# Designs tried in a protein design chat: VH-VL binders against q0atu2. Part 133

Target 1, 119 residues: q0atu2
Amino acid sequence: MLDKKARIRTSREYRNVFEKGKRLSGRFLIIYYVENALDNNRFGFITNKKIGMAVIRNRIKRQLRAIVREYQGQVKNKHDIVLVARAGIGKSSFEGMEKDYIAIMKKAGLFARNANKID

## First folded at step 6 (VH-VL)

Design m77 (framework fv_ivicentamab_arm2)
Fold by ESMFold2-Fast, scan of step 6:
Structure m77 (fold): chain C 119 residues (1-119), chain A 119 residues (1-119), chain B 110 residues (1-110)
Amino acid sequence: as target 1 above (119 residues)
Amino acid sequence: EVQLVESGGGLVQPGGSLRLSCAASGFTLSSYAMNWVRQAPGKGLEWVSYIYEGGYTDYASWAKGRFTISRDNSKNTLYLQMNSLRAEDTAVYYCARGLSEPGYSFDLWGQGTLVTVSS
Amino acid sequence: AYDMTQSPSTLSASVGDRVTITCQASQSIDSWLAWYQQKPGKAPKLLIHKASSLESGVPSRFKGSGSGTEFTLTISSLQPDDFATYYCQQYDSYSYPELTFGGGTKVEIK
């Protein structure tokens, strides 16, 4: 589970990321991201009606949080990042979502150069 | 009705420069990944470059350093700046819209603009 | 970049024939493959995305199938409008910037 301190919680905080942040699109995900003045990263998650029914949207949210949690140690510190699921994500596998997340974070320059696991 | 219309092609000498434009109508350009694809006379399709919604760009290896993709969302227009042109760059250049969910297949194409590089 | 190999390069067929075009990827691309039709002097038209999903307005005689490394486009009963060049395109590689097209298959009148 993601610590509560690592979550974007208020509408005002989400609005700040959308208005002042940069946007980058992947296959199943869009991220908005902006540097913050805190000691840690914060993540937000948005799943809209185009994805499917509430049970599907909630499953996707849980899976995205799990992916973010798994890779949080590789993310450059002091950023607010919002993940927006694209409509096609409902047909993706967990592995497909994970692959997309890694690719988009690398393209955004948000993964540290030496973030890869050491053999 | 959704359309893409290319312009700016013509005859140019080796080493010269040319800027192509692609005007979009009937949809919002910023909602899509946009692409340039070329086709040399009598040959197949070859991907040139793309630009994501947030402005991230990438290029075919042979185009990197010579070609620059950009867009003006306020004018709903995509551009390709081509420098240091070679005879091998002679082709019809198409702009193409990437499917927003999922991936990078092209659901809408312009009619193309011919670029001829010769002395 | 993934190599995409189309076969045959050309085929001759008659109206009413069943036509099959094959596309092979050098590595698995799951189902991330599109098929395009191009008529002389015109832009390509998307027929099928995600290996088997027909685009709106595309006749049901067109069928895409396959996954992994081998894919087929089948036209169950060839019509006069179907004489054209067909291209496959992979779009699986997040880490590889190059999107790759097959070499094309020209479907000609016998």
Scores: ipSAE 0.007, ipTM 0.565, lowest interface PAE 10.4, mean pLDDT 84

Design m78 (framework fv_ivicentamab_arm2)
Fold by ESMFold2-Fast, scan of step 6:
Structure m78 (fold): chain C 119 residues (1-119), chain A 119 residues (1-119), chain B 110 residues (1-110)
Amino acid sequence: as target 1 above (119 residues)
Amino acid sequence: EVQLVESGGGLVQPGGSLRLSCAASGFTLSSYAMNWVRQAPGKGLEWVSWIYEGGYTDYASWAKGRFTISRDNSKNTLYLQMNSLRAEDTAVYYCARGLSEPGYSFDLWGQGTLVTVSS
Amino acid sequence: AYDMTQSPSTLSASVGDRVTITCQASQSIDSWLAWYQQKPGKAPKLLIHKASSLESGVPSRFKGSGSGTEFTLTISSLQPDDFATYYCQQYDSYSYPELTFGGGTKVEIK
């Protein structure tokens, strides 16, 4: 689970990322991201009804949080990042979601080359 | 006024090495995904490599292990180190800038530099 | 990496004609496709990104359409300046990060 201060909490904060941020799409995920004025990264997660039933949406959300948490040390500091699950994500494996996340974060320039050291 | 200028092309023997440079002016290279694209005489465009905003690199499958993309932020210059050159590497090499979202289309191109691999 | 197939490889047309160039991806790339124009001895010039977004300074006679695996570039009224080679390029290989260009379509005078 992600710490509370690492989560985007309010509608206003989500709107800020969508309106001012950059967008990058993967196979199963879309990310919106913008630099923040804080000392830490914040993440938001969106799984809408197009994904599937509540059980599937809750599983996807839990798995995405686990992936983000696992790779949080690789993310360049001071960013607000929102992950939006695409309709097809319900058919993906955990490994498929993980690979997609890594690929889009690298392309966005949000991952440092060294996973545990951000230079 | 933004500009990319390539240099370092020339005649080189098979098995040799060559380093291409691409000098940027009017913008900061590290803020963009920078690319190398080549074109053999009379042939189409072929993507070679890119370096993302964050410094991560990707390569065409045939270039991996032989070519290395890098940048020097202090000189605002992009490089392509080419090793183990083959006749098939003969081409005009362009550097190109990705739009503000990393890995997107190429909105700015250099004039190209010709590399000829021949004995 | 996704294969990109352009057709036709060569197209003969007259000034004022409506010209259509097709690009097919081997797998869905959503809308992550760009179109470039290249004149002899020159670097390519970006015309359209994200399948249909026209670049600033590019004439409105150029239009991109399509999504998924089928894409088209249309020139509504061909001008002398438009005789060139056109390339499509995908950039949706996020799980397998390799960009690919189509083989090109040469638009020449009839």
Scores: ipSAE 0.007, ipTM 0.579, lowest interface PAE 10.6, mean pLDDT 84

Design m79 (framework fv_ivicentamab_arm2)
Fold by ESMFold2-Fast, scan of step 6:
Structure m79 (fold): chain C 119 residues (1-119), chain A 119 residues (1-119), chain B 110 residues (1-110)
Amino acid sequence: as target 1 above (119 residues)
Amino acid sequence: EVQLVESGGGLVQPGGSLRLSCAASGFTLSSYAMNWVRQAPGKGLEWVSVIYEGGYTEYASWAKGRFTISRDNSKNTLYLQMNSLRAEDTAVYYCARGLSEPGYSFDLWGQGTLVTVSS
Amino acid sequence: AYDMTQSPSTLSASVGDRVTITCQASQSIDSWLAWYQQKPGKAPKLLIHKASSLESGVPSRFKGSGSGTEFTLTISSLQPDDFATYYCQQYDSYSYPELTFGGGTKVEIK
């Protein structure tokens, strides 16, 4: 579970990421990201109806939060990052989502080149 | 006095193109998320597109590839370029200002400009 | 995009009546909902933002309530100036980039 300070919570904050940020697409995920003026990272998560029923969307959201938390220590500090789940993510395995996340974060320059699980 | 004034509407044949303008006075366009919203005769409101404060743009799924939102900060004017027009694009097109604080409800609207797509 | 279902589509009322319009979101939108009033031939006018925050200059007889998926606009003691079409609109970040309006409720004289 991510701490309250590590979550993007308001429409204004999401808008800032989309407005000023860069976009990168993976197989199952799109990320939008921008440097913030805070001393920590914040993450947002978007799962829309294209993914499937509420039970599937809730599962995907929980799994994405778990992945982000697991790799939190490897992310460059002072960034707002929004993860948008693409259509088809509901058919992915947890490992598939995890690998996609790592690949995108490395491509964005937000991860160490040889990223590994933290704890 | 803050005001939005649309122009450029008119009769156009199917497959044609049209550019709408929205002149702002009393405030600076680049300080707000600016939107186009349309309404077919006797029907409800439908969101078309937004250009955010930083210049990032988004579109309704049906508008992607056909419509382009832009602005000229030196003229304080918003535009909507509409290509490959269809009969179902017939509507009054409104320019609307998004409130930045509460997450983009529309506090200021223009009078609207009628676009009729017909042979 | 989030579907916004507004009911009723048409409402007949008399001056002095209490009128209630309902808006239902297909997914939770917290309190990120606005209400608009539109008179024939005119642009919409913002009445309420963030579900319950009344806009400056809007009469106190207008009240918004609700959160999550169920929202209501209530007009106490309906006045002649209130016969119009009303629209709800969600602006929740989870529906990004799509902004969606309800189908509208026409409040007409009985």
Scores: ipSAE 0.005, ipTM 0.537, lowest interface PAE 15.3, mean pLDDT 85

Design m8 (framework fv_ivicentamab_arm2)
Fold by OpenDDE, second read of step 7:
Structure m8 (fold): chain C 119 residues (1-119), chain A 119 residues (1-119), chain B 110 residues (1-110)
Amino acid sequence: as target 1 above (119 residues)
Amino acid sequence: EVQLVESGGGLVQPGGSLRLSCAASGFTVSSYAMNWVRQAPGKGLEWVSIIYEGGWTDYASWAKGRFTISRDNSKNTLYLQMNSLRAEDTAVYYCARGLSEPGYSFDLWGQGTLVTVSS
Amino acid sequence: AYDMTQSPSTLSASVGDRVTITCQASQSIDSWLAWYQQKPGKAPKLLIHKASSLESGVPSRFKGSGSGTEFTLTISSLQPDDFATYYCQQYDSYSYPELTFGGGTKVEIK
């Protein structure tokens, strides 16, 4: 699980990211990201009914949290990042999601310079 | 007012190199995904390369290894280094700004610069 | 890479005609499709993004529709200013595929 302090939790925090942040779309994910004034990164996760039933949405959310946790240490500091799952994510494998996350984070330039190269 | 102005086009021999420039005004190039798109005489549009906000670059499959996209933030300018040029590279080269919201549709284009590769 | 098949390549029409251009993607791109208009000697102009959203200043006679793999651009009543070449383009933004354009459709005077 992500540390409590590494999570976007309030509506206000989410709104701030959506209003002030930048958007980048991947195959399965859309990320909104903005710099924060903290010493840590925070992650938020959004799933909607287009993904599928609640069970599917919850599964996807758990998978995304796992992915984010895995690569958390490689993300540039002081960012709020919201992951929005796209409709097609329900048909993707975990590896596919992971690949998409890595790709989109690279495109956004959110990985640190010393981040491991990941295909 | 926002504007893109390409330059650097001209006549070059096969095997030669050329660097195109795209000067942006009214906005910051590093805040957008910037693209090169070319159009051979009487032909359709062909995407060449993109540089994302974070600096990550991508290329058309045919462009990989011969073309390099870059930017100079201090000059607010986009570049396309073209090497090992071929006759089929003859085209008008446009720089285009990709929309941050939504996706990377190109909402702003330069006037284009003509590159002619001929012996 | 995604392939974009645009049809027809050329379309002859008269002022006032209803014009329909089709774009087919080899794989689903959801709604990540844009339409452009290009006139001779000019850079392309973005008309529609996300399959159906009109850009500011674009006349309402232009309509984009579709999702997944099938998309259409419709001009409800062709105007003199609309004779041009139109292109669709996918921008799914996944690392691979490429940002592929359709082959274009030239709308010319009948």
Scores: ipSAE 0.016, ipTM 0.711, lowest interface PAE 5.9, mean pLDDT 89
Fold by ESMFold2-Fast, scan of step 6:
Structure m8 (fold): chain C 119 residues (1-119), chain A 119 residues (1-119), chain B 110 residues (1-110)
Amino acid sequence: as target 1 above (119 residues)
Amino acid sequence: EVQLVESGGGLVQPGGSLRLSCAASGFTVSSYAMNWVRQAPGKGLEWVSIIYEGGWTDYASWAKGRFTISRDNSKNTLYLQMNSLRAEDTAVYYCARGLSEPGYSFDLWGQGTLVTVSS
Amino acid sequence: AYDMTQSPSTLSASVGDRVTITCQASQSIDSWLAWYQQKPGKAPKLLIHKASSLESGVPSRFKGSGSGTEFTLTISSLQPDDFATYYCQQYDSYSYPELTFGGGTKVEIK
């Protein structure tokens, strides 16, 4: 599981990411992300009813947390990132979710090994 | 109003270089994947290059090594540096805004700027 | 990079006709396909994304359908404003670095 310090927990914190953050869509995931003023990254997870029943939504949340934890060391520091599962994620394999996460994080410039050519 | 305006097109000799600009208004280029798409006279649309939200870039295989996409967030402007130009590069060049879906469809286009490569 | 084959290359039609344009991908792109309309001397305009999702302001006579490798754009009751060139575009994330357009279909007056 992710440490409490690495989790977005309050509605106010989620609203901040949605209002001020950038959005990027993958096949199974959407991320919203914004730079924070903290020493660490924080992650939020949203699985809505369009995905399927509670058993499926809980499995997906658990799998997404595992993926995020596995790749946490590659994420650029000082970001709040919310993962929103898309309706089709229930039919994806774990490997499919993992590949989608990696692709999105690279496009966002959030992986440390991605060259950010802007500044 | 949201708008993209290209400039910098013109007549250039084979082997020459040219830099195109695309000025954005009504939105922030750093929040979107920005693209260049070209169209030779009387021909179809051909994707050239993308700069993703995070600043990572990709190019059509024929454009690699010759073309460089970049953006200046302070000027809200997209660029395409074109080197080693060939007669086959003669086209109207459009800048286009990408909507993240997992890939990108183009919901906003500039008017285009004509590049003519001839002796 | 996937080949996108669009047919026919040209189509002659009369006002009031139903016209159908086909787009075929060399490999499955799920539903990640957009349709564009281009009038002479103008930039393309997005009509449909995700194969069947109509953009706001686009008339309901335009309809996209299909998934996988075969897609169609149908224009029911063709209007004078619809004589234009139409392009499909695949944007499956696994086809990066290339976002591929079809060759275009010119819908012209019969």
Scores: ipSAE 0.187, ipTM 0.739, lowest interface PAE 3.0, mean pLDDT 87

Design m80 (framework fv_ivicentamab_arm2)
Fold by ESMFold2-Fast, scan of step 6:
Structure m80 (fold): chain C 119 residues (1-119), chain A 119 residues (1-119), chain B 110 residues (1-110)
Amino acid sequence: as target 1 above (119 residues)
Amino acid sequence: EVQLVESGGGLVQPGGSLRLSCAASGFTLSSYAMSWVRQAPGKGLEWVSVIYEGGYTDYASWAKGRFTISRDNSKNTLYLQMNSLRAEDTAVYYCARGLSEPGYSFDLWGQGTLVTVSS
Amino acid sequence: AYDMTQSPSTLSASVGDRVTITCQASQSIDSWLAWYQQKPGKAPKLLIHKASSLESGVPSRFKGSGSGTEFTLTISSLQPDDFATYYCQQYDSYSYPELTFGGGTKVEIK
């Protein structure tokens, strides 16, 4: 349910993020991220066969899109961000994935600072 | 060779301030999460603060409001600004490099710099 | 922050002994635990990360095991160079991670 302009769509665009971007690992997620020359953020999602069957992978992808959409307004503008689900993500709860996403985005410096949380 | 060298420790009066430095060589500081870890004489290790790859910072609960971690990418140097120092802050302060995992273990440590808070 | 309880606080041993140090977390930390060795006047040295992953150059007599809340560091045949203080460290936190060290175990000559 993310707006189409907020999606990374082509293999060339994914390759650019992997080759030029920075990498950070969370418990269930890895992100690759790079600043773009656009007016908006774009997100990509990768779930591989090590996670489980297609039904599980599709569920994870839907849940990650929902999480990204929920927190989209807190993300610093002009970035291409690819979320790669780690093999263990299939055993995680939705809340676990959400907390991991928040933690990794803060580590990356991609969340706008909240004055109440800078201490 | 990768190396971390701390400096800036010394004797300071209670209520005083000190700024510690940690010079990195052989690697780029901004590519890693960096922490300060302290050890009071004859005591165990205590985590103080971290600056993540993206520049977001976090602190031990007792350090919030008194200590500030920062880095200068042009000098490849990490800092810890310590204010309102107490006798209980007397310790050797280590600079440590975080391994990129969900959280951080420390694969590289400096030699430490001694901070003594005494009247 | 998760409390880390390390035991024993001191341990007397002889060269050739099998030494076991334990570390307990107040909450499950999965496998996100590291072990360090510290000699007097020196910085800590990372021995093991992710509970059981031995660092390059660390002798194979050092083994880490455990998951969840209970972890052990075992030295299968203690050498003279192994008399030191050992610390565990948890690094499992979703946001604003407070990294917590155990209280340390001093392995000294019997």
Scores: ipSAE 0.116, ipTM 0.731, lowest interface PAE 4.3, mean pLDDT 87

Design m81 (framework fv_ivicentamab_arm2)
Fold by ESMFold2-Fast, scan of step 6:
Structure m81 (fold): chain C 119 residues (1-119), chain A 119 residues (1-119), chain B 110 residues (1-110)
Amino acid sequence: as target 1 above (119 residues)
Amino acid sequence: EVQLVESGGGLVQPGGSLRLSCAASGFTLSSYAMNWVRQAPGKGLEWVSIIYEGGYTDYASWAKGRFTISRDNSKNTLYLQMNSLRAEDTAVYYCARGYDEPGYAFDIWGQGTLVTVSS
Amino acid sequence: AYDMTQSPSTLSASVGDRVTITCQASQSIDSWLAWYQQKPGKAPKLLIHKASSLESGVPSRFKGSGSGTEFTLTISSLQPDDFATYYCQQYDSYSYPELTFGGGTKVEIK
């Protein structure tokens, strides 16, 4: 589970990331990201109705939070990052989502050179 | 014209080291994911390493700990530092530009440089 | 490991023939597959990306098809310059970071 401090929680905070941030698309994920003035990273998650039924959306959101949690120590500090799930993500495996996340974070320059799971 | 030109190959004894260079012209290396791909004499193609636009790196499992990919943006040149070389590392090494992200096919290739590991 | 199997390993053909090369992935890669041509002593040349998208300057006699686990490269009306070795390559995010090539298919003069 992600700590409350590591979550983007308000509409205003999401709006800031979308308006001022950079955008990068992967196969199953889109990220929006911007540097913040805090001493930590914050993550937001969006799974919209185009993905499928609530059961599927809830599974995807839970799996994305688990992936972010596993790699949070590899992310460059002081960023607000929003993950938006694309429609096709419902057919992806956990490993497929994980690989897509690592790829886009590295492309964005947000990951350490060796992205390893947290021990 | 977009070009990649490799150099630095040669004969080396097992356990030795070599550094390969790949000079780019007609485009900026830092705007692309750059790769090394090798081909043993008479054999097929094998992916070795990647450096992403953000500067993060990954390696084939057999290359980890022995090979290091790097980039000098001021010289527009890609490198592969190869340590603890083995006879099975004998191959032509190609520099290749990543295309169709985030998974990458390779649209531009260098001519290759031959590395021979033999006693 | 994410295996890519090409068949046949060697194919004998005459100018004007239609030749077909097959590539099978051990797991679904959707359409994330590229085809390359390699002539003796030369670097590979990208022909097709995303299974069926022909690269600029590549003759229309080259056609890629397939999705999931089974892919095909077809060369209609084979020309003298087409005698070469052909490789498929998967670049699906599921296999990240590893990119995998097929074993190659050598198209030889009959």
Scores: ipSAE 0.036, ipTM 0.690, lowest interface PAE 6.8, mean pLDDT 87

